# VH-VL binders against p73163, part 22

Target 1, 246 residues: p73163
Amino acid sequence: MTVDIKTTLVTIPNQNLQIAGYLAEPVAVGQYPVVIVIQEIFGVNSHIRDVTERVAKEGYVAIAPAIYQRQAPGFEEGYTPEGIEAGRKLKDQTSSAEILSDLEATIAYAQTLPNVKPEEVGLIGFCFGGWIVYLGASLPTVKATASFYGAGIPHWAPGTAEPPITYTDKIQGTLYAFFGLEDTSIPMADTEQIEQALTKYQVNHKIFRYPGADHGFFCDQRASYNAEAAADAWQKVKQLFQTELK
Below, E stands for the ipSAE of ESMFold2; O stands for the ipSAE of OpenDDE; V2 stands for 0.75 times the mean of E and O plus 0.25 times the DockQ between their complexes.

## First folded at step 10 (VH-VL; framework fv_reozalimab_arm2)

Design k6 (at its last look DockQ between E and O 0.79; V2 from the best seeds 0.00; counts 0 for: pae E 3.3 > 2)
Fold by OpenDDE, look of step 10:
Structure k6 (fold): chain C 246 residues (1-246), chain A 123 residues (1-123), chain B 110 residues (1-110)
Amino acid sequence: as target 1 above (246 residues)
Amino acid sequence: QVQLVQSGAEVKKPGSSVKVSCKASGGTFSSYYINWVRQAPGQGLEWMGGIIPIFGTANYAQKFQGRVTITADKSTSTAYMELSSLRSEDTAVYYCARDKYDMWSGYSGMDVWGQGTTVTVSS
Amino acid sequence: QSVLTQPPSASGTPGQRVTISCSGSSSNIGSDTVNWYQQLPGTAPKLLIYDNNQRPSGVPDRFSGSKSGTSASLAISGLQSEDEADYYCAAWDDSLSGVVFGGGIKLTVL
C-alpha cells in the first residue's frame, strides 16, 4: 500500500552553508517519520530522487541532501566513467566532520516540518552513502539505518579522520547492512569486521549478504542491478523502518 | 594469469563497419575499466573509449563519437568495439586494455593488454 | 597533436641514465596521476609505471617515475639494449572526460 506524494526542492541551512535538498512527502496531512536518503558519489541524481520518492510512498517524509554542496553545488552525474571519476574526486574532498554536520543540519531541518515526527529519524544510503549513514548512525537522533554496499567502513575516511567503524559504540538505533557477495570493492573480511563490531558493542543489527549481487545491485539504472536482491532488500528496509520508526 | 584475447585481423572496405571482440580470462571482468586504444602504422597510441561492465555505460573520445560503439557482455567476459563508416585512416592495430579502477583508488593504469587486432581499410 | 607532449626521440649508451619528459595541463597531469607505457617493436604496450611513480611487478627498479605540477618524467638508469622501445605517458583528462596519451618517444640505445 502506497500513498500519494509531492516533491519539492528545499534549502537546508547549515550555518553559512545552504544545502540543496530533494524533499518527498505524503500529500495527506499527518505525522510521519522522517528518512534521510544519502546519495552515492553521483550526487542527488535520478536514482536517489527515485528512492526518496519510494520511501515517501511508504508513508514517510523523505529528504535527500546534496552531500557535495561545499565542493560542487548542483553536482549530478549518471553512471558513466566520467561521472564515476568526477564523483570519486569529490568524495575525496569531503570530511567526516562536514558530513556529520550536514546530516545533523538535514535532520534538524526535517524536524521543523509540520508533518514530521521529530523523534522518528531514519537513514538510508547507497555506496558512499552507505558509508555515510553508518557514520551517521552514531548520531543520537538516529533510530534506524539502512546501509547499502557501504565500502571502506572499516578502514577508510577522508583526510586523517577515523573510519566509521570506530563510531560503532555510539550507535543507539538499529542498523541493517546490505552487501553483494560479488562486490569486489567490499571484501568479505570487511563485512565480517563490521558484523563483529556491531556484535561487540551490542548494536541491534542484521547483515544481509546476497549471492550473485554486485556493487550497486539496488540501482535499477545500471548494469549491476539485481532485481531479486533489490526486491528482498527493499522488503527488509520497509520492515526495519516499520518496526523502528512507526 | 589474466589475459585479454582479441578477435582476428579484419580487411574492410571504406564505408563498412568492423566489430572487434576482447575476451577476458583468468580474473574478474566486470569491475575493470576496459579501454580501446588504436595505433596507426608508425603512429602513437590513440585512446578511443572505454566501458565499465558493471555499469554498462561507455565513454568515447570526441573524435569517434557517433561512429564508435563499445559494449560489454558480463556473462561471457567479453568487450566489443564497433567502428562504422570506415575510412582508410582507420587502418590500425586496435587494442583492448583493462585498467584496475575503483571508486576509492581510481585508475591504476592499463595493466593487461590484448594482443591487438589489425584492421585494414582499403578499396 | 597529442594532448600530452613528449619529445619524439631520445638516445643513450648502455649504462647511461636517460630522462623522458611528458608535459600536460591542469586538466590532466595537473589533476590526475600519470602512467607510463613501454612498447617494444611489434608488441602491445606494457604498463611500466602507474600512479606517477609506482612499478608493477616485474618492472626493474632502474625505471622510475616522477610528477611535478603539470609535467611528468620517466627516468631509466643503467640503460640496457633491451630498453630500446617507444615510451608513452598517459593520464585522465577532466575536460575531455577520457584518457589521453603523449605522442610517444622513441628511445634508441646506441
Scores: ipSAE 0.685, ipTM 0.868, lowest interface PAE 0.9, mean pLDDT 96
Fold by ESMFold2, look of step 10:
Structure k6 (fold): chain C 246 residues (1-246), chain A 123 residues (1-123), chain B 110 residues (1-110)
Amino acid sequence: as target 1 above (246 residues)
Amino acid sequence: QVQLVQSGAEVKKPGSSVKVSCKASGGTFSSYYINWVRQAPGQGLEWMGGIIPIFGTANYAQKFQGRVTITADKSTSTAYMELSSLRSEDTAVYYCARDKYDMWSGYSGMDVWGQGTTVTVSS
Amino acid sequence: QSVLTQPPSASGTPGQRVTISCSGSSSNIGSDTVNWYQQLPGTAPKLLIYDNNQRPSGVPDRFSGSKSGTSASLAISGLQSEDEADYYCAAWDDSLSGVVFGGGIKLTVL
């Protein structure tokens, strides 16, 4: 069942950087696990804010940090050709080391909140965020990760960094990955390589593949929305977080 | 092998409109950027606009803003371009062309072109 | 006036190397990749080079592309009579939020 929530715009310090964040949290008195919600290439837009609220309504403190804070403070785009080009270029300008540092700073910020269980950390992310949370699953504090349609996990990273698949041996938590079978950005072979890596390093995991679903099938603000795949994936996310974040 | 098949030639009077169709066959349509490009007799290529059917959003060259409407029907794998308030200088061959869309790697050039649709605006 | 600038014509003899230029700005070639199109008389354009220097399947390796700053070049080595065509450069333009083409260059093989 869903709970009543409140939302706040926050600032997440990371050394000299102040990262903009969208915080959603249960109103009821309690101690809740934290879930970090990671944007697509479009910034923390209305879709990501909606997902952050949905996670919080399931009984979590949910926070979405602005991944592009260094490159383009306040960046937010819709699902248009120009938004895609701007967001894709910002993605290519990121740094894996800075992303990991910003995830750690976001976790640390959440741990200062009086209603947060400090050892119960989950991640969820979409598209570029699916890539980021796979990488972030390597952080030792992360217990549960939901990676949605993350392209390039086996073979891409910004600059000369190693792709996230090379961090698979460091994953201590449980990872669920969600893919659409019509997603041309993510060949079937890539999803098989991810599954093989997770199996090789004995990571507790599940891979969900959805016939008829394209890239971005979870976003009800895109024409790619697939209601049946999105509903099933959401049930799996709820199960993951209920099982692993106590 | 993907092919783009366009509707047939049109002869139109000034002030009317034309709607050109572009049907994809033999491959994926909805995730590509579908462009409309025209070429007046003896002239170069001129981009008019495009649409990403999977997002359902279009963008337009400034020159055509307000006169052109680009749409797509994902269920029939067909894109449409409608140009209104026609004038004699709109006489051209109109092409649809797909650009490999990949949100991850971006646009990679228009790799499949329709055969072209000749639109003649008689004045 | 075309946003990307190309000379109106070029010529060469069979076996020769010919270079075709394209000049743009920081809002297009300087910030995005360049594509090249070949258009034979009476036909639709054909993608010849994408992502600055990549050839689609079926395009011979005697075609090559490059870019530097806000300028791009298409080189054709071992020129053949069937290379007689119009050639267009193209790029995405951030300020116009769309695709821009060069004016085209007519290549004549003598």
Scores: ipSAE 0.243, ipTM 0.689, lowest interface PAE 3.3, mean pLDDT 91
ESMFold2 (binder alone), look of step 10: mean pLDDT 91; pTM 0.943

## First folded at step 11 (VH-VL; framework fv_reozalimab_arm2)

Design m1 (at its last look DockQ between E and O 0.87; V2 from the best seeds 0.00; counts 0 for: pae E 3.7 > 2)
Fold by ESMFold2, look of step 11:
Structure m1 (fold): chain C 246 residues (1-246), chain A 123 residues (1-123), chain B 110 residues (1-110)
Amino acid sequence: as target 1 above (246 residues)
Amino acid sequence: QVQLVQSGAEVKKPGSSVKVSCKASGGTFSSYYINWVRQAPGQGLEWMGGIIPIFGTANYAQKFQGRVTITADKSTSTAYMELSSLRSEDTAVYYCARDKYDFWSGYSGMDVWGQGTTVTVSS
Amino acid sequence: QSVLTQPPSASGTPGQRVTISCSGSSSNIGSDTVNWYQQLPGTAPKLLIYDNNQRPSGVPDRFSGSKSGTSASLAISGLQSEDEADYYCAAWDDSLSGYVFGGGIKLTVL
């Protein structure tokens, strides 16, 4: 049921910034919804490129922008202690306004592509990317959002910005959030606070909590990979995008 | 409540290797940064490297790269440090130490230490 | 030589205040938080200060830490005889991609 794809390294203009992007798209003639794939703290690494390709194989134009383009062009790390420290410091140097601007620029770039349905936009993101796509779900063009193990959504933002939970009333699309119950970076109370906010503002949503799964359970390049949770979550992502983006 | 219990003292010959174990009990293991620090007699503390068991990846002080291997087994909550090509100057007490781990906030210092493992290198 | 520089010794009398220094660079103390460890004779090190100035549970408030630029300090007020120990500063070093320790300082209580 998957389709053939091609991949391309692209440049996404945002005013004076040139954002590196990884594009994966079906080769068959057609018009497809677009899904923006958002990195963890490690840059657009092999895992994020793999997810971008997996999304494209389901019949979407998928694009992963380099979130750290302003801080460290070309930054890419594996899952090592030094990679974590470097990536965490870059996360702390980001700006919510710049992230939103770069998401909008990425959407606009994708909409210039001849094989894209211009009004069918989805987001998927992991860890820091889970945080980013929750924030990005507030953009009115976003119809579907898959947020994986996003830490700090209720209580953290760079600088003096408000955390993403305060944007929940702006979310017009459907949001699925995915958490591991063993994830010590995301207390149970945070997941409950997110659920309460989504319910309060009548956002179409589902929260999936996986027993035995830890932070990063979707990444098959890490010891935390949980094949059962990852497979179930992927089925839920496919259902979300099929329902909301066509 | 969390404790790190290390394997017992060892006497080794020059050129051999030693593998020291560090078993965690009374708390979570996979999310922490497990460090190895050694101290030669009358000397200061020297960081050798560490591992994050949830990732299964390690990093090493440059001085020890090529001679030290650090691993972890999540199922037994045990970290290991193996030092090869032993020399007499490797005679030291070897400690494992837990650094509380948070992807979001970073590391917060080595708050739990093992009892130490004395390794003596002599012929 | 240690990457972080500490004086080799310090001394004081009971009740006095002493300050123990630690000097580093922009790649360690200047960019990362500082931890302090106390080591009593014959024992494993003990975390005394983390995140520049935070005390773990059970560490008396007469121990305090501070950081300025590429230097850090540990202050001990109301010095007591049991404070006689070795003290180490430590930090992550971005250039070395790992932790570094100071050489240690022997505090003598006279």
Scores: ipSAE 0.306, ipTM 0.715, lowest interface PAE 3.7, mean pLDDT 91
Fold by OpenDDE, look of step 11:
Structure m1 (fold): chain C 246 residues (1-246), chain A 123 residues (1-123), chain B 110 residues (1-110)
Amino acid sequence: as target 1 above (246 residues)
Amino acid sequence: QVQLVQSGAEVKKPGSSVKVSCKASGGTFSSYYINWVRQAPGQGLEWMGGIIPIFGTANYAQKFQGRVTITADKSTSTAYMELSSLRSEDTAVYYCARDKYDFWSGYSGMDVWGQGTTVTVSS
Amino acid sequence: QSVLTQPPSASGTPGQRVTISCSGSSSNIGSDTVNWYQQLPGTAPKLLIYDNNQRPSGVPDRFSGSKSGTSASLAISGLQSEDEADYYCAAWDDSLSGYVFGGGIKLTVL
């Protein structure tokens, strides 16, 4: 069921910026949908690389761009109090416009790869990345989005920008959102507001709320890992991408 | 009402170890940062380290690096601080204190403190 | 010895306005928010001010905090006898990757 993959460090051009990327792709020559994997506040760390590879093993070209390329090239942290503070501060230094630009640049780069089906683009993101891919779902090229515990989607954006929920009416693809019910960083009200917005604008969507799961429940490298919720969520992601991208 | 309840007073010999517990009642650890702060007699507050239970990793002040271990048990909402190789200078009241953390505003100060645990190190 | 510097003592009369200073560096107060703690004799510290100037529930508005550059200040208006306590400033230090406290200031109400 899974395929053999290879990994490569790549450079994604975005005007004068060279964005570091982690690319995982099937070894076998073919035409594969592309999935952009968006980091947490911790950079493209081992967990994000692992997810990128996992996505590729399902028969996709997966690429994780360094979202903090402008602020801190090569930034990578673990799930420590130090890493949290560092990553949080970098998050606050980003901008919605720059993030979207980087997403577009990443998509454009991926579309030039010989084994990629350029019309089949998906997003998956975690935490801050969950926020990012919800925003990115508004891009016309995106057909499928998996947003994991994206906090602040209804009410937060860097600087004076509008929060991602403001652009829900622009979403053309299908969006799955995954939340842990024990996640105090994402109140139930926020998830409901997201669901209402998606419904209001008739976006094809599913909201998954996992009892007993906390923030970061999908990450098997920290204590908040919830194997059951993570396994179920992964099945849903595979289903989403299978349905929308293949 | 959220409370942090610490274990009782300890009397230890030099060279031994002490492990202090801090149990949260009336709430969960959730996204809180559990800090350990000590205060020697007549002295100021000294930060030792902390842990975010949902991450399971702790950080420490350099002064205590290698001698202190902070852990958390989410199932019992209890944090622990173990200090080894005790010396007379470690005689102090040890506090646990929670800091509400979120990914947008960061740490917001230690808003709930334990009652303190007196640790006396004497030969 | 404390990373943050506070005067060791201050005093005031009832009704007076007193100001307590806290000096740090670019790696702590300069880059992070400042918290203030009040410690009454024989008790655990209490959060008095967070995020430079925010008051937790239950803290009177006669307590106020401010921050500028690498320094912070706690102001107490209408000083009361019950305000006699030790006061500590604190901040996250990026270089030390942890919290740091001031040395504390003993406030006496005359």
Scores: ipSAE 0.616, ipTM 0.844, lowest interface PAE 1.1, mean pLDDT 95
ESMFold2 (binder alone), look of step 11: mean pLDDT 92; pTM 0.949

Design m2 (at its last look DockQ between E and O 0.78; V2 from the best seeds 0.62)
Fold by ESMFold2, look of step 11:
Structure m2 (fold): chain C 246 residues (1-246), chain A 123 residues (1-123), chain B 110 residues (1-110)
Amino acid sequence: as target 1 above (246 residues)
Amino acid sequence: QVQLVQSGAEVKKPGSSVKVSCKASGGTFSSYYINWVRQAPGQGLEWMGGIIPIFGTANYAQKFQGRVTITADKSTSTAYMELSSLRSEDTAVYYCARDKYDFWSGYSGMDVWGQGTTVTVSS
Amino acid sequence: QSVLTQPPSASGTPGQRVTISCSGSSSNIGSDTVNWYQQLPGTAPKLLIYDNNQRPSGVPDRFSGSKSGTSASLAISGLQSEDEADYYCAAWDDSLSGLVFGGGIKLTVL
């Protein structure tokens, strides 16, 4: 059964930066693992807030940091062509070092919460967030990672950074990756490269490929939603977190 | 490699509507920005609007807001542009065109164009 | 009025270098990339330059693009009679949230 939750807007300090965050947590007294929920290119919008709440309802403290805090505080967009271009430009202005630093700060912040189990950290992210959580899985505190349709993992990084696939040897936790077979922004060869890297470095992993599903198949607020793929992927996410975040 | 094939020429009366189709074959469609551009006789190119099919929402040039509807059907790899309340000034060739890059890589320029659909609105 | 301004015509003789201009604003050319289209009579436009100065496969390197501030230029070196066409600049405009075209330049090869 799902649990009752409460939600809070929080501020996550990282040196001189104050990162806006969306926090969802069980109401019942207890100690819960933490799951960090990472945005698409659109900021922490209604979809990401919904996912954060869904994770919390499964018995986790869930937190979604604003990845664009440095570039555009308060940025939130919908799924229109203008929102896509604005979000894509912000994605290109990020840096892998900033992202890792902000993930570490988010983990540290979550661990100050009285209802969070230390050392029980999970990640889940979508599109750009799928890219980010793959990179973030390299952090030694991360036990479980759910990477949804992360474009560019083998080939792209902002600026002069190396792509996230080059960090695969640092991944100590378990990683599940989810892809739609109709997703032309992520060629089949890219998903095969990711699987080969995870195998080569002996990372505990599973790759789920969904026939008939396109980019963004998990998001029920846009045309690419695929209810069957989304339901199956959610069951796999729950299994991952139940197994790895005890 | 990718081709865009548009529906055939149309002759319309003022006040009616027209719906032009644009079918993609031999390439990728759903992650790309699909534009509609028109050209009246002897005139320049005029952007009407566009859509990225996986997101399902369109944007429109202000001039056409309220008269144009752009949609996409991912299952048939087809985009549609419907223009309503037609006037003689809407006589033009209507093109669909796909941007060179998908949403992840950015907007750059339309490298694939349909053959054009001539719409004539009787005066 | 076009958001991007191009002169209405240009001309040159075979072998000559011709430069054609496109003027915009901070909301379009000043903040976004410029692309250029060639249109032969009776045909759909063809992408000639993207990302300010990049050529698609099959476009000869006698075509080059550049951008400075809110203005862009298309240069054609070694002008050939087949280059006689209309040329359009285009860019995304952040304030209009859409694509804008120049009015077009008719290039005549004499």
Scores: ipSAE 0.571, ipTM 0.817, lowest interface PAE 1.9, mean pLDDT 92
Fold by OpenDDE, look of step 11:
Structure m2 (fold): chain C 246 residues (1-246), chain A 123 residues (1-123), chain B 110 residues (1-110)
Amino acid sequence: as target 1 above (246 residues)
Amino acid sequence: QVQLVQSGAEVKKPGSSVKVSCKASGGTFSSYYINWVRQAPGQGLEWMGGIIPIFGTANYAQKFQGRVTITADKSTSTAYMELSSLRSEDTAVYYCARDKYDFWSGYSGMDVWGQGTTVTVSS
Amino acid sequence: QSVLTQPPSASGTPGQRVTISCSGSSSNIGSDTVNWYQQLPGTAPKLLIYDNNQRPSGVPDRFSGSKSGTSASLAISGLQSEDEADYYCAAWDDSLSGLVFGGGIKLTVL
């Protein structure tokens, strides 16, 4: 079942920073869990907005904050070589601390909305966003996390920060991770290391590995789209959020 | 061993089009940046454009914008470069070359090159 | 005419150390990594240096790269006759949204 939604551009306060956000909400008055949707390296583009709306249609308040607000306000790119280079460079200019701060600010903002159940917070992210939400899963407010092809989780962070896997012991919610087996940017060893960490620290988790799926398999706006894997992953996401947030 | 094998030499008339293929074997294809670089006789290397197959979109040097089309077929691990409205100045050896690109380190250089395709444009 | 500037020619004797320069701008070498390619006569280019100073497998350590500001340099120590070739620097250019090459330098081993 899907619900009618409305969309709004919002401003998320974070101290002196005003973070642009894309908000999708059910039209019907009620109390809904909130899901933070985290972008790829391409900004809050049409795909991220689409996912935000799809999440909302499932009966959630969904919000996508501009992760690159500090580096490049209004940044939005398509899936082009140019966009990749631009987005990659911006990614390298971020910091784990700032990203976490922005996540917390986004969650805090969402919790002030009249139709939100403030205690029910979920994360979903893609690519760089997959990395981000794994890191964000360590926040005490987060109950459910869906990480899509998050590269670098075991061994990468901007600057001198520790990679997200270092904070696995702080994860209190449930985490689903989705990987394509053809994704050369995420070796199998990385997925195994993630799974081992989650197991070691007794985090509720499921790892989904899709044969034949490449990086970005969930995005229907690029050639790597895998309809079957994407459909299955979406069902798993819905199940996760239903179980943990409703 | 990873190889890029290009199609054979072409002789074309001015105003016509040429389409060169580049087939990858022995490794992954979709996650690399496939570049097209040409070299006129006695001249330097000139970048024409490239494509990342998993994205399916190409970018082009401004000089060739509107005249070149780069595509990729993941199912056959083959990239294509089509150049239209050929002129004598387009006479060159055309190379495809893969760049070991990733989202974290960016481009790592074109580590595998095709053997080159000679395109001769003459009336 | 090339976005990156290289001297057109250089020469050295066997055993000598030679340096090849590559000059760019803030939109390419200043903001992106530099790669170097060697092209022997009648052959396709070969990746010689990537990421400013990294050597691919099979490239001797007598080849080295460096970058500073908007310029890059390729150094060849212990020059050998087999090093006679054309050398090209390359980088991504943000303003052009594409790769750019130097004009190439012909290195002669005397």
Scores: ipSAE 0.565, ipTM 0.825, lowest interface PAE 1.3, mean pLDDT 95
ESMFold2 (binder alone), look of step 11: mean pLDDT 92; pTM 0.943

